# VH-VL binders against C2 domain-containing protein 3 (C2CD3): the designs that were tried, part 3

Target 1, 169 residues: C2 domain-containing protein 3 (C2CD3), of Homo sapiens (Human) (q4ac94r1171to1339)
Amino acid sequence: SSGLLDVGLRYRRSPRTAEGVLAARTVSISVQIIRACGLQAAAKALAEREPALQFSATVGVNASVTTHLSFLPQGEQRRTHPVACSFCPEFSHHVEFTCNLVTQHCSGEACFLAELLEFAEVIFAVYHENTKSASDIISIESCKEYLLGVVKVPTKELLIKRSGITGWY

## First folded at step 13 (VH-VL)

Design V3 (from S3 with heavy chain G54A)
Fold by OpenDDE, fold request of step 16:
Structure V3 (fold): chain C 169 residues (1-169), chain A 123 residues (1-123), chain B 111 residues (1-111)
Amino acid sequence: as target 1 above (169 residues)
Amino acid sequence: QVQLVQSGGGLVQPGGSLRLSCAASGFTFNDYWMSWVRQAPGKGLEWVSGIYSAGSTHYGDSVKGRFTISRDNAKNTVYLQLNSLRAEDTAMYYCARQPYKSETSLGNAFDIWGQGTLVTVSS
Amino acid sequence: DIQLTQSPSSVSVSVGERVTIDCKSSQSVLYSGNTYLNWYQQKPGQAPQLLIYAASTRESGVPDRFSGSGSGTDFTLTISSLQAEDAAVYYCQQSYSTPLTFGQGTKLEIK
C-alpha cells in the first residue's frame, strides 16, 4: 500500500488503579491514531482486482484502523471508528494498552516488559468497509472489509525516548 | 448460515505438497482471525497456524518453515499450503474462526469449525 | 509454550450424575480482566464444538447443564446432570499466547 499513517506511541509508567493489586504491576502504552493519507492509491490498486471497490476508489473509502501490540493476547486488539468517504481520514483516536511489567515465559521464567518491548511491535491495519454490502441486511456474506495497508512500528524506541514515538509510517 | 467449508487434502507421499482451502460464508470474514487445527488419528487437538486480521501469521513449531497460511478476503477463504510433508503430518485438519470484537471479550475461542479435511502422508 | 493438563484423562459416569473436568495451566491465562481459556466438546467423527469461552461464558446453544469456572491457572468444566448425548472428548484451550494450545483431552463415557 502507498498510503501513510500518522501515529503516536507513548510509554506511561502510571499504573491503573482500577485493576487493584495488579495495577501496581502494570503500565500503559498509549497509542494515538491521528490520520491517514494517500489511501486512494491503495484503493485503486485493490479495485483492479475487486470491481466492488471501483466507486470507493474514486470518491473515498470508509477507513478504520486496528491496533495490536505483538506481545499481547489477540483479544486486546482495538479498532477505531470508521471515517466515511475519505482518502485522508482523521481519526483522532486514543487507546491505552495495559501491559504487565512482569510476565511469565512459556518456559516458566519471568520476563520483564522491557525485554518484550525490545523485540515487539505495534501493528496497525487500515481497512475499508464496503457500505453497499453493509446495507444489505439479508446477505451478511456480502459484508466485506478490505485491507488497504499494514504498518508495523517497533517498540524498542519506547525504552529510550520518554517523549515516545511519533510520525508518519 | 454461518459456516466454514473445507476442501483439499488427500493422500500424498512424504516430501509432497498439498493445499487446503477453507471457504467462509454467512459472516464478515475480515472480522475474524482464522486458524488451522489438526488432529492425528486417535490423538488430541494441535494448533497448527493462525492468520490475523492484519495479516500476521503464526505457526506451531512442528510446521514452521514447511507450512504457509494465507487468506483471500475477497474470496472469504483461508488457505494452508503444506510443503515437505512428513508421516507425522497425517491428521484431520480443521479450519476455525476466532471472533475479533474490540468491544467484546470472547476469549478468542474457536466458535466455528470446518468439517475437517483428512491429510494422509504415506509411502 | 503454555501447557494445559486435564484431569481426569477418562471417566465413566451414569446418566444424571454430576461430572467435573479440571484443566490446569502452566501459567496464568488472565490478562487485563479477560481469561483466555475455552472448553470444547468433540463427539466421535465430528469437529470440535465450542462450549465455554472466557472461562465461564456459555456459548450460544449450549445446554444450561454445562458450566465453566476457575481463574488464573485452575479451571473446571462442570456438567450438572449428565445426559447420554454428552459422551464425548472434552478439551480445554488457551488463547493467551501463541502457540495456542489444547489440553490432552478428557474422554467422557456413559455407564
Scores: ipSAE 0.204, ipTM 0.765, lowest interface PAE 2.0, mean pLDDT 89
Fold by ESMFold2, look of step 13:
Structure V3 (fold): chain C 169 residues (1-169), chain A 123 residues (1-123), chain B 111 residues (1-111)
Amino acid sequence: as target 1 above (169 residues)
Amino acid sequence: QVQLVQSGGGLVQPGGSLRLSCAASGFTFNDYWMSWVRQAPGKGLEWVSGIYSAGSTHYGDSVKGRFTISRDNAKNTVYLQLNSLRAEDTAMYYCARQPYKSETSLGNAFDIWGQGTLVTVSS
Amino acid sequence: DIQLTQSPSSVSVSVGERVTIDCKSSQSVLYSGNTYLNWYQQKPGQAPQLLIYAASTRESGVPDRFSGSGSGTDFTLTISSLQAEDAAVYYCQQSYSTPLTFGQGTKLEIK
């Protein structure tokens, strides 16, 4: 409901040399974070609870986007460089998640990537990064980023759409 | 000094509710993930719940649907709401932080812990 | 869910001896060079404390006698010269996927 994020997702099979991996045993899930728009509504909603954001909600936010694949470790999230003072930032950012087609468990059971993608999602979080002043540096407890919104894109369509998923969310 | 100070434990009847609090100081609270880990008397450690990037919440199978984690970044506090309590929920409950933004974030370990608060469910 | 199995369940060892504790994961906790396996020490009546993160990196203030090793699914905590204050329960723990899980613990006693 607040703001939109223009993204693309696709499979990319990753041919490997024969040195340590059989050909085509890994794939990359390629994520493009192209741009966002309409962030002012999200910024204004946050500013109702966060007075420090009221100036940014009128002139523009310093937006950045994190990307996380739901079945990978939380620590494997990626982040764009922030785009200063805009409600319609252009990121033009690409991230890549290498995934094994098959994951072998100690019990001998296997988990196929397609099984993971059936219920997985790519999670995008849009933040405003507040700039630090001299007074903010003195405060160890000051917040420097604020969550503007979250977008979740299911990966199940990637199982049937060879060209991938693109669009505004 | 980095600190996690817990409160809200106590004795409660089966089916009852309790809210645990964990107040942070000495670090930028918003820059860390927070989790709850419990330990039944004489037993090992069990991860109960965590709140991660973008406010995503996750739960252990034994508490899913009954417990709710939340955080208030303005108050530097993480909460665990315990509902529909059972005798097997009797445990020492710890809050712990997980770094994710630095070189020490490798492994996303629980690098500081609160002192623990006892929850007793009186069957 | 990822299960972590520690061995031994308990061990009794004299001061100055070397101790090893193993942790076996039901699936790999490695992604792209990053290992999501950690070790904690818990003394009686206290909260756990981080010893080793990312399989092999000592936390600040942890004595050099503690070391971690392993990769993928098989991990080892080693105490090279046991001290009396090392009597505790030791846990491995994974942060690869939720639910996060701990090993069942290894009780280390001084004989």
Scores: ipSAE 0.653, ipTM 0.845, lowest interface PAE 1.2, mean pLDDT 86
Fold by OpenDDE, fold request of step 16:
Structure V3 (fold): chain C 169 residues (1-169), chain A 123 residues (1-123), chain B 111 residues (1-111)
Amino acid sequence: as target 1 above (169 residues)
Amino acid sequence: QVQLVQSGGGLVQPGGSLRLSCAASGFTFNDYWMSWVRQAPGKGLEWVSGIYSAGSTHYGDSVKGRFTISRDNAKNTVYLQLNSLRAEDTAMYYCARQPYKSETSLGNAFDIWGQGTLVTVSS
Amino acid sequence: DIQLTQSPSSVSVSVGERVTIDCKSSQSVLYSGNTYLNWYQQKPGQAPQLLIYAASTRESGVPDRFSGSGSGTDFTLTISSLQAEDAAVYYCQQSYSTPLTFGQGTKLEIK
C-alpha cells in the first residue's frame, strides 16, 4: 500500500587518521537511497481523506525521503532532495553518519556501538510535498507534506553482514 | 509569518482527560520535530513529549503511559492527549518546533513556540 | 537523563553591568562536532524565546550583547551590558538525547 524503497546500508570503520585518538573512535554508517516504486497506491489512499491530493495521486507525487538512525540525536536526521511528479522516483542519494564506538549513557555507564546496533533501526520516511494547495500559495515553506510510507530496517544485520544490507523494503 | 497556534486545555478534575492542539503555519511541517513543553505555576520548563516526522514518539518519565503525542501532517497539527490527569500536571503547555540538521539547521533548538495553553487539574 | 544545573539560581544586577550565567551538564552534549546546548529567555507572561543554539550561535534578532560559550559539559551565557528589558528567567537546554531537559532556570532582576 505504501510502495517499496530500494536502499543500501553499509558499516565502515573509519580509517585511523592522524587527527587524534578521538577520530579513531568513530565509524561510519553509509546510507544509500536509490529509488522508490509503487507510490501511487499510497497517494490514492491519502487522496481519499485529502481531496487536494487527487491530482497528484493521478499524475505523480513530489517525493522526498528522511533518514534517521534511532540511536543518534534527533537532529541528525537527513532528507533527500525532492523528486517531482513521479510514482517511481530515483533519488540516488548517499549520506554517511558518523557514529561513536563508545558513548556515555545517561547513567554514566559506557555503551558500545555494537550494543546500540543490536537493537537500533534505520528509519526511512517517504513524503509527498503538495505544491498545488491553495492554502499554501503565500509561501513555498508553507506547503503541506504527506507521509506516504515508513520503512524500518534493523541495524543488527550490519553486525553480521560485512557487505552491508541492500534491497527493497 | 511562521507561527504555532495552540488550542484546547482548560479546567479538569483529577483522572480526567484533555486534548491539546497545535497548528503550524508558515513553514513545512514535516521538516521539524514537534514537542510539548510544560511549565507549572512559578516553576521551570519541563519537556513533556516529542514526535518525529516518521511518527516515532518520545515521552518524559512523568507522563509515560498517560500522555500521547500525535501529528496530522495533512493538517499541519500536533496533538497531545492527556489522560489520567493529576494535580501535578497543572501547567502552561507549550508546543515548539525543532529543525533537523541541515545547512540551515539551528541545531534542533526550539526556535518557534506556541502561545501556550493552560491546563488546570483540580477537584 | 541528562541533568543541567544552572548557577546562580537568581541574580540582581544594575543596568550596564556584565552578567554571566553558567550551565553544567551531567554528561557531554557534544556529538560529531555539534554541541547540543541551547539558551532561552522567558519574560513574565510570555513563552520562552531562543537566544543561543549550538552553544555559541545567536538566534536571528538577538542583540549582540548576548553570547554563549563553553564546550562538553560547561557552558556560559553572557550579557555584556545589561539592559532593563533583559529582566527575565534564563534556561539552558540540551537536545543531545531524550528526554530533553532544561536547567532549573536563572532569574535575572534589574537593580
Scores: ipSAE 0.029, ipTM 0.698, lowest interface PAE 3.3, mean pLDDT 88
Fold by ESMFold2, look of step 14:
Structure V3 (fold): chain C 169 residues (1-169), chain A 123 residues (1-123), chain B 111 residues (1-111)
Amino acid sequence: as target 1 above (169 residues)
Amino acid sequence: QVQLVQSGGGLVQPGGSLRLSCAASGFTFNDYWMSWVRQAPGKGLEWVSGIYSAGSTHYGDSVKGRFTISRDNAKNTVYLQLNSLRAEDTAMYYCARQPYKSETSLGNAFDIWGQGTLVTVSS
Amino acid sequence: DIQLTQSPSSVSVSVGERVTIDCKSSQSVLYSGNTYLNWYQQKPGQAPQLLIYAASTRESGVPDRFSGSGSGTDFTLTISSLQAEDAAVYYCQQSYSTPLTFGQGTKLEIK
């Protein structure tokens, strides 16, 4: 299928500590952010309400992508470097989220990573970023970012697929 | 002066609707997450809803499906639409901001609060 | 959902005394060195005010007598030399996962 963002998801197990399994064991969810497309249409749609975007919607956007794993704190999102002036940026970016394989609650209940992945998502947000030159004292305008699109990729297929999840979303 | 100014509360019958507003000033509104927190008379604090990165919206279990949070960055305002109101929704409603981009963003705490808007649901 | 349990529920002490308020989380609120546990003070008729964020960092303008400490599940707010203006309800709060939650509150009264 065709989509906004070409991504891949994989997991890898962290080395085991000497004491074993519960709560101390971790795995990593690896996220590859490869490239995007369709950004001109998104930028033009936003420019209807944000006239300041009209130039960028014609010439190219400064795209960046945030990545968030839905069961981790909102404050643990990650962001790519921007790719300047493009409607089809190539990011080639890699992000890892360390996750405990088992989380033990004070009530005595345990939560396994597999249970979280069954209903979880990796959420990608694509932004256009204005940049501000530090040497441009005449321009006082602050940098702004504009949301171009949101992509959500369910993680449940990581539970069974050996090669992970990849494709356009 | 950094502040959040709230409006839109009042008395409403069960099953009714209200829209709460929270207008921000004195800071770059777009750089902050916004939440609503309520407090029933004589009770503790309950997080109601938040609007986070990429405009994602989240709700407390007791209000999910009935309340809708939204924000208008051009007007520096966050809204809470309260539908299908019940007597147990009677509370003081606070809006609050959450930093996420600066050193003070550690913990994603509610660092600035509005003055509160009372919502009373009674027949 | 993460539950936060505070103790004591209330305390009445004299000016100058030391007060300790505990908060226990049903799950760890620590990720990769970052702690998502915060403390607030609420005086009668006022909105809550942030005291401590990230377990141990004092918000600007908060007196040195307030301090926070703790691990991934067990947290403590300490007031080292109580002042009359410290009479309030104190709440812990987590921003680790939605729904965000508060402890039930600890009412601090001056004898």
Scores: ipSAE 0.608, ipTM 0.821, lowest interface PAE 1.3, mean pLDDT 85

Design V6 (from S3 with heavy chain T28I D31R, light chain S97D)
Fold by OpenDDE, look of step 14:
Structure V6 (fold): chain C 169 residues (1-169), chain A 123 residues (1-123), chain B 111 residues (1-111)
Amino acid sequence: as target 1 above (169 residues)
Amino acid sequence: QVQLVQSGGGLVQPGGSLRLSCAASGFIFNRYWMSWVRQAPGKGLEWVSGIYSGGSTHYGDSVKGRFTISRDNAKNTVYLQLNSLRAEDTAMYYCARQPYKSETSLGNAFDIWGQGTLVTVSS
Amino acid sequence: DIQLTQSPSSVSVSVGERVTIDCKSSQSVLYSGNTYLNWYQQKPGQAPQLLIYAASTRESGVPDRFSGSGSGTDFTLTISSLQAEDAAVYYCQQSYDTPLTFGQGTKLEIK
């Protein structure tokens, strides 16, 4: 299955507030999760194996998106709020990732960051939260979520200062 | 319960290679940065290499191009591949963890160390 | 690179006496209110152990007689009343920027 995830990525140098190792120089990677489209195809495909999703595959999914930079700790992963009952959810979610820099002798800190970004990825995962499960349980922690798709965007796109990136899953 | 256990090392001729391993237990490995620090006989401590939780790597100038640090979060293990070894690389090699400041207040100090692995480069 | 210079390189002190070890950084290791300077103790035949982090915070389990002070580029490790078991080499270390660097070490001997 395939769908569209509309995201924006921005890079800017910014002072970080007192976290992490190598605090001398930091940059901020801003990720905007704008909208997703085409989630019905993914839901239908999944519904073939998960009968519990048959209804959602017809009326709409409850979608949320996780975002992770491959070179950051897993604990830095972010997640949008869920958008209910839509195959084309608009999230309008903004996340800032503060990234550590190290000193390089070649062309300075930008040289090292460029090398890192050349091989790194921004990983987006789109999930559906089953409302039936959510309504039947006392704790949200027991809610079952289903992976609809994954989008991996090379961070090298940031090297050309592209403000908007679209991905397919 | 929190510990780092090292393995590998030994005697090798100049130009040879070794691979060091450091197995972590008792903590969430993928939330910590890992480093290798070495100490030549009778000398001080020298930072060799570091690897972030997400895989970003850094090296001291003396080992750039020759050493490679890597990690396997599934195995809770950090590695140091030592290539093109020189006599001056002879040292006790320690692995050490660095807490991520967002997770702890330790501010990226080396709070846990391995027991050390001796690497001897000699003809 | 950030260079750390310790003084003295070695010192011999009697039990019960006060000991101070200085560490000077070639540049400030302060960022956003946090000081990225650590102190380690290494006893013979052992791996180093963390004593002080963030310039002045004692690691858990470290005796109260150990204290760290300083700011910017000048730091001091103090042992208020030296004990026999404190014989060791002490290192300052900065985690402000790569490459991470250590001081050359201070050997503390007991008279």
Scores: ipSAE 0.034, ipTM 0.664, lowest interface PAE 3.1, mean pLDDT 87
Fold by ESMFold2, look of step 13:
Formats: sequence, structure tokens, C-alpha cells
Structure V6 (fold): chain C 169 residues (1-169), chain A 123 residues (1-123), chain B 111 residues (1-111)
Amino acid sequence: as target 1 above (169 residues)
Amino acid sequence: QVQLVQSGGGLVQPGGSLRLSCAASGFIFNRYWMSWVRQAPGKGLEWVSGIYSGGSTHYGDSVKGRFTISRDNAKNTVYLQLNSLRAEDTAMYYCARQPYKSETSLGNAFDIWGQGTLVTVSS
Amino acid sequence: DIQLTQSPSSVSVSVGERVTIDCKSSQSVLYSGNTYLNWYQQKPGQAPQLLIYAASTRESGVPDRFSGSGSGTDFTLTISSLQAEDAAVYYCQQSYDTPLTFGQGTKLEIK
């Protein structure tokens, strides 16, 4: 890959005592988006087809990361705030995805979610987005976001590793 | 002016191939998901394929393995490659956009549709 | 796959009357307060047009006589005080999970 993303995944129970029934039937998949590196190479490669990126590929990108779980609605993706002008941004971003333990039948809490986790992925997409300004807002090109890279992390190891999974991908 | 302009339809024989194009204008193309939806004559709507964040592609069961969606953000265009065409693929094909950067309350609906292009598969 | 079943499949009513169209999902399309159920209107020879998104929110430019309700699995499109131009086919559609799916459609005719 042309870049790396430092992430962590954890399977956690979601303690919602104020919502008793909900808390009893939901768990949480915690996703940390810690940092990225190697983004200049990705930006340079994209600039070969996107001339508007050549300046950013030289001085730094405004990076942000989207993340979503493959078995949840695509519309539930989450986003970091952008980190301005960097090829090695630090995001320190944490999201939690609540998941129902049972989809079809209310039997065996871990079995139904475990079936989804066996085959699922957390997908991260790294983007460059243009700086917002009156000039940037007026120009359609200047408001674009550009995909720098994609990372897919299988969730099946979450079933085995109590501390979760973490690392560079 | 927000528009999706389609091209590439026509008559093909069974087993043939065709590529549909959908050119976007008036909005920031790469900030939207794009889908193809088809409608056989006298029938309802069927989602065919979509291309989502990170370039992930998804397909309806009836077209998996035969159709390929792609997008070219430099040209503001989404494509649908139709291979191994069958008579039941005869339909009006629409491209449609789905917002994903707006409020999550949008339901990821198809808010803008192309004019449609007819694909006829017959011998 | 999520199946959406509309009822009725066809209805014929007079101008000025109220019409309800139901859509039942084979599983919930609600996540974290967000409902992934939308409604479209399609007139003959035209592309579909968005009416209601997220179960109950009207798209810009859609008349107040159109309203949506429901949550989870049971949804309703209501047209109050029907007008002649409302004759069309209406579809519900879910964006909760791929493959995205539509209901089979409800044909609304004016007597």
C-alpha cells in the first residue's frame, strides 16, 4: 500500500442503564483512528490524474478518515475532523458503533453478533479535502474531496483477542 | 444546475455486452454515492448496483458477476458495464445519486435521477 | 436481503380524499435514531422523484399534503386531499443494507 493507518478495534458491552432494555440487548464495537503516515506518496500518485492536487501533494494534505462496519448501513459511516496540511496526521479519534446482539432470533447473545463479526470488516477511507473559504465554496473543484486510500480490517480476530486488535494497516 | 445525463443504451443480442455512462454536472461529484436502478417494461424498480465511500461496490443478486460499476471522478462520470446480457435485463436503466456527507437523517435516498437509458436484449 | 411489501398494490380514489399506502419491511431499517426508508413518486414516462426521506421528512418542493410516518418495520405514506396530478406509482425503498430494495409499487388512480 502507499500509506499506513494506525487503528484499534475493540468489542465492548455498552452500559446504558438509563435505557434498561436497550442496554441489555446491545454491545459496542469501539473503533479508534489514531494516525496515518505515508500520505505524500498517495497524494503524488493521485496528482498524476488530478492536476488540482499537485500543490497539496508537495506541501501537505488536509486529511480526514471515514470509517464504517460492513454489516451496518453505509449511511452510519463516521468521520474524523480534518487535520490540516500534513502527510502524517494525528487524529486521535474514537467512535463507537452500537450493535444488536440478535438480528433474527433472540437466542445466544454472542452467537448472532459473532456470526456477523466472523465475516465482517471495518473499512477506513482516507481523504484529502480542500480548505473551506469563500473562494473554495464558490468553486466546485475547490470543494472536492479526493480519495487517498482505503484500509479494510477484518473483525474476526475480535472474537479471539480480548484486548482487541490494533496496529498499522 | 444539477444534472445526471446518461448515454450508452441500445439493442444487443443475448450474451452481448454494453456500457452505460452517467455524466454528472452542477454538484461536487465525488461527495456523492452513485447507483444504478432499472425498471423492466411494466414492472417496478430494482436497484442494480451502487458505488460507495472508499470506492466499495455492491450489486443486486440478479446481476452479481455479470455487471460492474465504476466511477471516474476526474470525468464526473459513473459507468455500468453490462456483460452476459439476458432477455430479463431488458429495462430502462437510471443512474441516481445518494448524499452521504449531509445529515444522517436524509435516509441516503436517491435525490437526483438521470433521464434513463433503454437497454433492449433480444435476438 | 430486506424485503419491502407495499399495500395496496392499486387504489382508485376521488380528488379531495385521503389515501394511505403502507410499506412493511422484513426487518428493521432503524439504526441509532436514523431511519433508512424513503418514498418516491413515478409518473408515466418519467424517472422516479423523491417525495419523503428518512420515513417522515419531505423533500424540498413536495406539497404539504404528502406525509410519511412509521418506524422500524411499518411505514405509511399519506396523501391528504388528493389532487389529479397525484396519479402515479408510489414506491418505498430502503437504504439500510445492500442490496438496496424497493417495494413492488402502489398504483394510485383518480376516479
Scores: ipSAE 0.573, ipTM 0.826, lowest interface PAE 2.0, mean pLDDT 84

